# VHH binders against Imidazole glycerol phosphate synthase subunit hisH (hisH): the designs that were tried, part 5

Target 1, 214 residues: Imidazole glycerol phosphate synthase subunit hisH (hisH), of Cyanidium caldarium (Red alga) (q9tlq8)
Amino acid sequence: MKNIGIINCGMGNLHSVSNAISNIGFNPVIINASKDLVSFACSALVLPGVGSFDLAIDRLEKKNLIEPVKLWIQEDRPFVGICLGLQLLFEGSDEGSKPGLKIFNGYVSQFKHSLVKKVPHMGWNKLYFNRFNTIDNLVPHYFHYDLQPWAYFVHSYYIEPKDCYTFNTTSLTFYGKQKIVSSISYNNILATQFHPEKSGLFGLFILKRFLSSY

## First folded at step 21 (VHH)

Design w4 (from v4 with V99I)
Fold by ESMFold2, last read:
Structure w4 (fold): chain B 214 residues (1-214), chain A 121 residues (1-121)
Amino acid sequence: as target 1 above (214 residues)
Amino acid sequence: EVQLVESGGGLVQAGGSLRLFCAASGFTFSDHFMAWLRQAPGKRREWVAMINTGGETDYADSVKDRFTISRDNAKNTVSLQMNSLKPEDTAIYFCATEIWFTGKEFYTDYWGQGTQVTVSS
């Protein structure tokens, strides 16, 4: 059974992510320090989270996990970012003043009142897939059967990539008049604004396909 | 300002061929997937062909093996070679950027004014 490391930022419900990882046939382990990555021999790393951008960065710094996570990604090892974990991959956020992990160019922005009726974006919403999404391999299946995938969202901020050529946008979602990037991929990174651990069989299917590729 | 300008449309007999061109400006062309859409009289727009940044292609079932999409990143152009044309291919053809699907619906950020293709029998 492969060990999947779940980074503990002290934010959000790690039990939901752990349960999802267990249900798809992997062993979830909680990462509180860089030595946990080595001692558990993790085959993939999950950065989940909800809430404050700055708090998450501060807690990763306190646990000395910033550089180990950056190195994990630089070594092209399997990585999943969920909700806040997607946002932390960027340069920074309107939510706070701390720099992000700066894996991708771009910024995390607050929803504009003129474009959306209610904040947070909370609940089920549909995904739009591009037919050339090769990392997820879901696209041929969904296009063949004309399926409309839905996922669960809860967030008040969204990513605005600066240089979109550095990663693949794998899905879009519309909330009010705001178009949002709801998932991305790059090398061995899968990151979603939605919560696959709360998105039913669809969410588990995404996680299983990604994690089973390694 | 993003501009997509189609050309090459016209009247052609069934079984004939046409080549459409699209000149793109106002964005970094090599960073975007490109596509062709069409709209027949009285019908909704439908996708026809698409091409990613690396040159991989995909086609609607109705045009597979008859139409070929290609791109020239140096000239910021997309073309559509249409062979073995049928009267049902009669439509306004539009150049577009990335196509995003949810079920049978799709979305794209930009498309042009279109060029008319009329196939007579």
Scores: ipSAE 0.545, ipTM 0.805, lowest interface PAE 1.4, mean pLDDT 88
Fold by ESMFold2, fold request of step 22:
Structure w4 (fold): chain B 214 residues (1-214), chain A 121 residues (1-121)
Amino acid sequence: as target 1 above (214 residues)
Amino acid sequence: EVQLVESGGGLVQAGGSLRLFCAASGFTFSDHFMAWLRQAPGKRREWVAMINTGGETDYADSVKDRFTISRDNAKNTVSLQMNSLKPEDTAIYFCATEIWFTGKEFYTDYWGQGTQVTVSS
């Protein structure tokens, strides 16, 4: 049974993420301070979140978790970002004024009403996959059965990467006229704009595949 | 401005061969996956072959072992060698960038005007 650290930024999806991690056979542990990463001997780290970009950064700073999270990623240790957790990996957001973790180049932008009718993007939407850039080897399964994967989204902001060559876009989604990068990977990072913890069997499958590869 | 220009189409007898070429410009070619699509009369567009930046390939079952995709990053070209052609291969063939799938549907950011391939008996 491996310990999976779930970073507590005071954001709204800790219970859902914790429950999903338990359901797929891992032991979720809540990370409230830097020492928790050492004492629990976590094999992977999950940065969840919905809500405010600046508040999440402020709470990570208050808990002295900014540098430990950056170091975790720099050491190429398994990491999952969910929704806000994907966005925090970038330089910053239209939502606020605090810098992100700056793991990747680019910014987080608000949806424009010229391109979409409703904000937030809320509900189930389909994912588009490339046969070479897969979320943890999903391509043979979905192409063999012509499956149309759906995931649950709830967000008002989306990433606009500056340099697509520093990470792999693993899925796209369309909301109105807006093309959304709905998931990315790089080394041992998996990050999704959708909520795998709320995306049924597909979401649990993604998390289990990724976390089991260690 | 992204441009994909196909060439090499034409009329060919069943069992014959044809090579299609695609000249790409307006983007960093070596950073993109490339693909060929086709659209037969009265049919939806379908993917045919694809090749990633490192040269790994994948093919639709209907053309596997008969078609070969290749790329030349120095010349910004992609080609499709088509052997043992059948009448059902008759279609307009399109050069495209990365193809993104959801079920049987797909999306690509860029694709060319296409080149007609007609296979007669």
Scores: ipSAE 0.511, ipTM 0.788, lowest interface PAE 1.6, mean pLDDT 88
Fold by ESMFold2, fold request of step 22:
Structure w4 (fold): chain B 214 residues (1-214), chain A 121 residues (1-121)
Amino acid sequence: as target 1 above (214 residues)
Amino acid sequence: EVQLVESGGGLVQAGGSLRLFCAASGFTFSDHFMAWLRQAPGKRREWVAMINTGGETDYADSVKDRFTISRDNAKNTVSLQMNSLKPEDTAIYFCATEIWFTGKEFYTDYWGQGTQVTVSS
């Protein structure tokens, strides 16, 4: 049984992520300080989050987790970012004034009411996959079974594509007229705007496939 | 502004060959996957072939082993070599960027105005 570290940013979805990790056969361990990463001998790290960009960064700073998380990623160790955890990997957000972790180039923007009717984007929505940049080899499965993947979203901000991105876009989603990058990958990073822990069997499947690779 | 300009279409006999070209501008060509789509009269647009930045290719079952996609990053062009053409290949062919799939539906950000290919028996 492998230990999966779940970073505690003091944000509200920690319990749901822990339950999902347990349900797919791994041992969730809550990371409250940098020493927990070593003491629990974690095989992978999950950065969850719902809520304020600045508050999450501030709490990571107070727990001395900024540099250990950056080092974890720099060492190419398995990492999952969920919702706010995806956004924190970028340079900054319209939601706040603090810099992100700056793992990737790009910015986080608020939805425009001219493009979408309701904010936040809340509920189930379709995912579009590329055959070359897939989440853990899901593309042959979806083409074979003619599956249409759906995932659960709840967010008011989204990452914007930029020519200097260092990551691979692995899925897109459309909310009203707004195109959303709904998941990305780079080396051993998987990061999603949707909540796999709340996305039924599909969400649990992608988490299990990713975490079982290590 | 992204521009994709197709050329090389025309009338060809069944069993013949044709080579399509696409000139791309307005983006960093080498950073993008490229593809060919087609739309036959009265039918939905379908994908035909795709090629990633590393040169890996994929094809629709209906054209596999008959069509070959290639790219020239120095000239910002993508080509489609079409061999053993059939009347069923009659369509407007479009050059496109990355193709994104959900079930049997797909999306792409950009495609050209297309070039007509007509295959007669």
Scores: ipSAE 0.526, ipTM 0.807, lowest interface PAE 1.6, mean pLDDT 87
Fold by OpenDDE, last read:
Structure w4 (fold): chain B 214 residues (1-214), chain A 121 residues (1-121)
Amino acid sequence: as target 1 above (214 residues)
Amino acid sequence: EVQLVESGGGLVQAGGSLRLFCAASGFTFSDHFMAWLRQAPGKRREWVAMINTGGETDYADSVKDRFTISRDNAKNTVSLQMNSLKPEDTAIYFCATEIWFTGKEFYTDYWGQGTQVTVSS
């Protein structure tokens, strides 16, 4: 059974993610340090999180996981970012002052009060897909046209990708009048603003599909 | 300001052909997916065809093998070649940018005023 490393930056519900990973047939292992990546022979990494951007960065730094994670991604090894994990992939955030991992160009922005009534965006919401921005049908056709998929969200900020990364948008979501990039699939990276581990069969399917492709 | 201006519509007999054009401005055309939509009288607007930035295309089942969408990034235009037209193809056709789907619903960033296509029996 393949080991999936779940990066512990102290910002996420590791239990929920672990359960999801187990449910889809993988072995979840918690990554607390760079040595764990080697020790557990992980086939993929998951960076989950909810909460403060800067705090997450600080914790990753303290654990010396910033460079190993960046290297992991650069080596084209499978990586999943969930919620805050997605946000951390960018250059920075309005939430804080620390730089992100800078895997993607762009920033994390706060919701505009004129566009949304309540922050955070919390709960189930619809996903919009196109037929093009998927890796080997990561999102099956029936999710595009035959089924209206929903996912579970818990976030107070949203990503604003720059450059070609916008073209790798896997899904959109609308919160109030705000259009949100709710997931990105780029090379070896799957990153979701929603929580696939809390998004029922759809979430599990996406995780399994992605992790099984490597 | 984003502008999408459709042209090429008209009256055609069943079995005939038309080519629609859309001139786009106000955004980086080459960076966006383009689509054609249509709305028949008394019906909801429906998706017809789409093309991504790489030139990949997809079509509604009702128009597959009859319609062809293409784009010219140098001219900021998207076209819809419509062959073997049927009376049921009668509609206002809209050029749109950035189409996304959720079940039976779809979203587009912008669309034009449309061009009328009428197919007589």
Scores: ipSAE 0.651, ipTM 0.827, lowest interface PAE 0.5, mean pLDDT 91
Fold by OpenDDE, last read:
Structure w4 (fold): chain B 214 residues (1-214), chain A 121 residues (1-121)
Amino acid sequence: as target 1 above (214 residues)
Amino acid sequence: EVQLVESGGGLVQAGGSLRLFCAASGFTFSDHFMAWLRQAPGKRREWVAMINTGGETDYADSVKDRFTISRDNAKNTVSLQMNSLKPEDTAIYFCATEIWFTGKEFYTDYWGQGTQVTVSS
């Protein structure tokens, strides 16, 4: 059974993510340091999180996981970013002042009150998929299996990519009048603004499909 | 300003053919998926065909094997070749930028004013 490393930045419900990983047939292991990546022989990494951008970065820094994560991604090893994990892939956030991982160009922006009624965006919401922008046909598989195109969200910020060529937008979601990139894919990276671990069978399907591809 | 201008519609007998054109401007055409939508009287707007930046296509079941979507990035145009037309194909046809699906619902960034296609029995 493949070990899936769940990066512990202290910002997410590690238990929920672990359960999801376990449910789809993988062995979740908590990553607290770079040595854990080697010791557990992780096949993929999951960076989950909700809450403070800066706090997450700070914790990753304290754990000396910033460079290992970057290296992991650079080495084309499977990586899943969940919610805050997606946001951390970018250059920075309105939520904080610390730089992100800078895997992708862009910024994480605060919802505008003129476009949304309430922050955070929390609860189930529809996913809009483009049938052609996927990793290993994630989206096409979704349509073939006729899964519910809903996912669970809990976030107060959203990504604003500067360069759409550096990744593929795999899903959109609308919160109020705000169009949200709710998931992206690029090579070895799947990152979702929604929480697949809380998104029922569809969420598990997406995770399983992606993780099984490596 | 994004503009999509459809043309080529008209009256045609069942079994006939039409070719619709869409001229796009105001955005980097080659970087966007294109689609055709249609709306029949009293019916909901539905997607007809789509083409991605790589030229891959997909079609609604109702038009599959009869319609062909194509794009010319050099001319910023997207076309819809409609063969074996049926009366039920009668609708206003819209050219659209991007298309995203959630179940039977879809989203597009922009669409034109449309061109009327009427198929008589």
Scores: ipSAE 0.688, ipTM 0.843, lowest interface PAE 0.5, mean pLDDT 91

Design w4 (from v4 with V99I)
Fold by OpenDDE, fold request of step 22:
Order: C-alpha cells, then sequence, then structure tokens
Structure w4 (fold): chain B 214 residues (1-214), chain A 121 residues (1-121)
C-alpha cells in the first residue's frame, strides 16, 4: 500500500484528510518535518489547510518544509493542495504579507463585499467543468450523465492565476457574483479550493483517480 | 474590449447548408476555447459546438455529424459549417468564448449579438 504524506502545517483537520486518504485505499502518514519525507517513502504529498496564509507559511518555515515541498513539486512528484494548500502555491495573498511557494504565477485575493453576500464562502456549491480540461480525465463519466457535481467550500480568499489557462484550470465556481477558480490540475499537481475530503463521493473519487495515476 | 461579431446567417431550405463566421478581437484568441450557441424563439439558449486551443471539437447531440466547428488562429476567426439543416435549427446563433458545464447548465465568458438562421420547410 502506497504511503501518502499529509503535510502538517497546523492549519487544518488532519483527521478528515487522513480518513479520506485511507478510505480510497492509501496509507496516510503525517509529515511534520523534512526527515519524514524520506522516512515514510511517500508516493504523494497532500497540503491541506484552512485559515491564515501567513501562519501557514510561518509554520512550514519553522518545520523546514518549504524547500522540500518545492523540490518535491519540481521533481514532478504527485502533489495535492487543498483549500489553503492551493492558495499557498501562489506568489502571495491579501490575507498576509509573506510570500507563497510561488509554484504558480498569480495572487490570492480577498472577496469583495460588493460581489458576495458574506465571507467566508462556506458550504456546498456547484462546480463548472470544461470537457477539454484534465478534469475530464479524472471524472470523465460526470460529463456523460448530466450530473451536476457539488463540492464543499470554506474559504475567505480566492486565487487569481495569471493566465489561468496555462495552469489548466479544471473547474470554476460562482460565489455570489464572483467567479472563482475552484480547481487546477497541472502536470503533477492537483489543487482544489474546495475540500475533496468533505465533498462526498465526488471528492473522494477525484483524489483516488489522481493519486492512482502515479 | 472583447468583441465577437457573427456573420453568415440567412434563409435556407431544409436540407441545405450554411456557413457561419465569427470574428474575434480584444483578447488572445489562440489561448481560448471557442463555442457556438443558439437560441430559438421562446426557448433557452443552448450549446451547439465547441473547439479547444488544440483544435479538438465537441458537439451537441442534436447537431452531431451535421455541423462542423473550426478555427483560424491567424485570422482570429471561428466558423460553423452547417449541413443537412432542419427547421428545428432555426435560431439566432452566437459565437462565444470559453464554455463550462455543470449538468445541463453552461457558462461562457462572452458572446456576440448573434446571426439569424432560418430554415424553411
Amino acid sequence: as target 1 above (214 residues)
Amino acid sequence: EVQLVESGGGLVQAGGSLRLFCAASGFTFSDHFMAWLRQAPGKRREWVAMINTGGETDYADSVKDRFTISRDNAKNTVSLQMNSLKPEDTAIYFCATEIWFTGKEFYTDYWGQGTQVTVSS
């Protein structure tokens, strides 16, 4: 059974992610330090999180996990970013002043109160897919059966990728009048603004399909 | 400013053919998916065809094997060749950039004013 490393930046419910990973047939292991990456021989990494951008960066720095994570991604090893984990892949955030991992070009922006009813965006919401994007490879049957996929969201900021098409945006979601990129699949990276571990069978299926491809 | 201008519509007899054109401007054409939509009188707007940046195409079941979408990135144009036209194909046809689906619903960023296609019995 393949080990999946769950990066502990102290910003999320590790238990829910671990359970999801276990349920789809993998062995979840918690990564607290760089040495853990080597010790557990992980096949993939998951970076989950909810909350402060700067605090997450700070915690990753204190644990000396910034460079190892960057190297992991650079080496084309499978990586999953969830919610805050997605946001941390970018250059920075309105939420804080610390730089992100700068894996993707772009910025994390605060919701405008003129466009949304309330912050945070919390609860189930619709996903829009493009049949030509990589999401079709992950969930091809959803396009054939006129299914309307929903996912669970909990976030106060949203990503604004530069030239988002270059990063293979896999889904869009509308919160109020704000269009948001709700997932990206680019090479060895799957990143979701929604929480697949809390998104029922659909979320689990996406995780399983992605992780099983490596 | 994004601009999509459709042309080529008109009156045609059932079984006939028509070719629609769309001229795009105001964005990097080659980096975006293009689509054709249509709206018949009293009906909701529906997706007809799409083409991605790589030239791959997809079609609604109602027009499959009869319609062909193509693009010319050098001219910033997208075309819709419509063969074996039926009265049911009568509608205003719109050129659109990007297309996203959720169940039976879809989203596009922009579309033009449309061109009228009328197929007589």
Scores: ipSAE 0.609, ipTM 0.806, lowest interface PAE 0.5, mean pLDDT 90
Fold by ESMFold2, last read:
Structure w4 (fold): chain B 214 residues (1-214), chain A 121 residues (1-121)
Amino acid sequence: as target 1 above (214 residues)
Amino acid sequence: EVQLVESGGGLVQAGGSLRLFCAASGFTFSDHFMAWLRQAPGKRREWVAMINTGGETDYADSVKDRFTISRDNAKNTVSLQMNSLKPEDTAIYFCATEIWFTGKEFYTDYWGQGTQVTVSS
């Protein structure tokens, strides 16, 4: 059984993520310091998040996890970012003033009420995939059966990658008039704006396919 | 501002060939996947061909082995070579950027005004 490290930034309950990881056949372990990555021999790392951008960065700094997470990613080790965890991979956010982890170029922007009627974006919404770049081999399943995947969203900010649609964008979603990059993939990184741990069988399917590849 | 300008449409006899061109501007062309769509009279718009940044291609079953999509990143152009044309290929053809699918629905950020292709018996 493989150990999957779930980073604890002290933000909300991690039960949904732990439960999802357990349900798909992996052993979730909570990471409070960089030594936990070694002592649990984690095969993959999950960065969930539900709070403010700056608070998450501050807590990662306090736990001395900023550089270990960057190194983990630089070493091309399996990594999952969920919701705020996706956003933290970018340069910064309208939500706060602290720099992000700067793994990817781009910024996290606030929804504009001229484009959407309600904030946060909360609830189930559709995902759109391109046939060349999609989440971890979903193409044969969804395109052959004309399936329309839905995922659960709860967020008030969204990413705006600096580069165009290259290797990094794997799905889109529309909320009101706002187009959202709803997932990205790069090397061994999977990051989603939606919550796969709350997205039913679809969410468990993408986590299992990703984590089983290693 | 993104612009996609199609050309090369026209009237052609069944069994003939035609090459469509698309001139793209207003974005970093080499970072985008490109595609061709078409819409026949009385029918919904459909995807025809796609090409990614590295030149890998995919085609709708109805045009596979007859149509060839290609791109020239130096000239910011996409072309569609159409061979063995059939009356069923009669449509307005649109150049587009990445096509994103959810079930049978699809979305693309940008597409042109289109160019008419008419295949006569």
Scores: ipSAE 0.486, ipTM 0.774, lowest interface PAE 1.6, mean pLDDT 87
Fold by OpenDDE, fold request of step 22:
Structure w4 (fold): chain B 214 residues (1-214), chain A 121 residues (1-121)
Amino acid sequence: as target 1 above (214 residues)
Amino acid sequence: EVQLVESGGGLVQAGGSLRLFCAASGFTFSDHFMAWLRQAPGKRREWVAMINTGGETDYADSVKDRFTISRDNAKNTVSLQMNSLKPEDTAIYFCATEIWFTGKEFYTDYWGQGTQVTVSS
């Protein structure tokens, strides 16, 4: 059974993610330090999180996980970013002052109260997908069955990619009057603003599909 | 500023053909999916056809095998060849950039003013 490393930056529910990974047939292992990456021989990494951008960066730094994670991604090894994990892939955030991992160009922006009723965006919401069957389309079956996918969100900020066409936006979501990129699939990276571990069968499906591709 | 300008609409008899054109500007055309939408009087706007950046196409069931969408990236144009037209095809047809679906619902970034297509019985 393949080990999936779950990076512990202390910002997420590791139990929920672990359960999700286990449910889809993989072995979840918690990554607390760079040495763990070597010790557990992980096939993929998951970076989950909710909360402070800077705090997450600080914790990753303290654990010496910044460079190993970057290297992992650069080596085209499977990587999953969840919620804050997605946000950390960018250059920075309005929430803090620390730089992100700079895997993608762009910033994380706070919701404007003029566009949304309440912050944070919390709860189930609709996902919009492209119908074309590409390698980046992770949920083609939902279109075959004429289903409307929903996912669970918990976030106060949203990503604003600068190079929108250099990577594949997998899904969009609308929160109030704000259009948000709710997921990205680019090469070895799957990153979601929603929480697939809390998104029922759909969430499990996309995780399994992605992780099984490697 | 994004601009989409439709043309080619008109009156045609049932069984006839029309070719619609859309001229796009204000964005990198080749990087975007394009689509045709239509709206009949008193009805909701519906998706008709779409084409991705690679030239792959998809169609609504109601127009499949009758309509053909194509694009010319050199000219920043999208076309819709409409064959075997039916009275129920009567609508304002809109060119749209980007299209995303959630079930039967869809979202597009921009669309033009549209061109009227009228099919008489």
Scores: ipSAE 0.656, ipTM 0.828, lowest interface PAE 0.5, mean pLDDT 91
Fold by OpenDDE, look of step 21:
Structure w4 (fold): chain B 214 residues (1-214), chain A 121 residues (1-121)
Amino acid sequence: as target 1 above (214 residues)
Amino acid sequence: EVQLVESGGGLVQAGGSLRLFCAASGFTFSDHFMAWLRQAPGKRREWVAMINTGGETDYADSVKDRFTISRDNAKNTVSLQMNSLKPEDTAIYFCATEIWFTGKEFYTDYWGQGTQVTVSS
């Protein structure tokens, strides 16, 4: 059974993510240090998180996981970013002052109060998919535009990728009047603003298909 | 500024053909999906056809095998060849970019002013 490393930056519900990983037939292992990546022979990494951008970066730094994670991604090894994990892939955030992992060009922006009724965006919301912008044609096989896909969100900021569509945006979501990129699939990276581990069968399906492809 | 300008509409008899064109500007055309939408009088706007950056196409069931969408990245144009036209195809046709679906609903970033297509019995 393949081991899936769940990066512990202290910002996410590791239990929920671990359960999801186990549910889909993988073995979740918690990554607290770089050596864990080797010792557990991880096939993929998951970076989950909810909360402070800077705190997450700080904790990753303290654990010396920034460079190993970057290297992992650069080596085309499978990587899943969830919520804050997605946001950490970018250059920075309005939430803090520390630089992100800079895997993607762009910035994490705060919701504008003029466009959204309340912050955070919390709860189930609709996903909009493009038939051809998929995770290895994942979406068209699962959804034939007959079923409205929903996912669970908990976030107060949203990503603004430079050249958004060049990163293979997989889904959009609307919160109030704000259009947000709710997921992207780019090469070895799956990143979701929503929480697939809390998004029912759809979320599990997405994770399973992605992780099974490696 | 993104601009989409449709052309090629007109009056045609049932069974006839039309070719619509859309000239796009203000964005990197080759990086975006393109689509055609239409809106008949008194009806909601509906999706007709789409084409991705790789040239793959998809069609609404109502127009499948009759309509063909194509794109020319060198000219920043998208076209809709409409064959075997029916009175039910009468509508304003819009060129659109980046169509996204959720169930029966869809979203597009931009669309043009549209071009009228009228199919007489």
Scores: ipSAE 0.676, ipTM 0.830, lowest interface PAE 0.5, mean pLDDT 90
Fold by ESMFold2, last read:
Structure w4 (fold): chain B 214 residues (1-214), chain A 121 residues (1-121)
Amino acid sequence: as target 1 above (214 residues)
Amino acid sequence: EVQLVESGGGLVQAGGSLRLFCAASGFTFSDHFMAWLRQAPGKRREWVAMINTGGETDYADSVKDRFTISRDNAKNTVSLQMNSLKPEDTAIYFCATEIWFTGKEFYTDYWGQGTQVTVSS
């Protein structure tokens, strides 16, 4: 059984992520300090989160986890970002004033009411996949059977990658007139704007496929 | 502004060949996946072939082993070599950028005006 480290940034989906990891056959361990990564010999790291961008950054700073998370990614080790955890990989957010982890160029922007009628984007929505650059091992399954993947979203901000080309984007979603990059993959990073831990069998499937590929 | 201009369409006998060309401008061509779509009269537009930035290709089952997509990043062109043409290949063919799929639906940001291919019995 592999240990999957779940970063505790004090945000609201920690329990749901832990349950999802357990349900797919891995051992979730909570990471409160960098020593926990070594003590549990984690094979992958999950950065979850819902809510405040600045608060998450502040809590990672207080726990001295900013640099260990950056180093984990620089070492090309398996990493999953969920919702806020996707957004934290970027330079900053309209939601706050703190810088993000700056793994990718780009910014997290507030929905414009000229493009969407309701904020937050809350509920189930479709994913559009590209056949060359998709969430690991999903392409033959979904394209062969003509399946429409749906995932659960709850967010008021969305990423606008600056120098992330389409080959980094693994799915798109449309909310009102706004095109959303709903998942990204780069090296051993998978990051989703949706909540795979709340997206039923599809969400568990993508987590299991990604985590099992190592 | 993004511009995709198709050419090379025409009338051909069944079993024959055609090569379509697409000239692209208004964007960094080498950073985008490219594709060909087609639409026959009275039918929904369908994808035909696609090629990523590294030259990896994929094809719809109906054209596999008969059609070949290629790209020339120096000339900002994408081509579709169509061999062993059948009457059911008769359609307007469109050059397009990245294709994103949800079930049988797909989305692409840009496609051209198209070029007509007609295959006679």
Scores: ipSAE 0.548, ipTM 0.809, lowest interface PAE 1.4, mean pLDDT 87

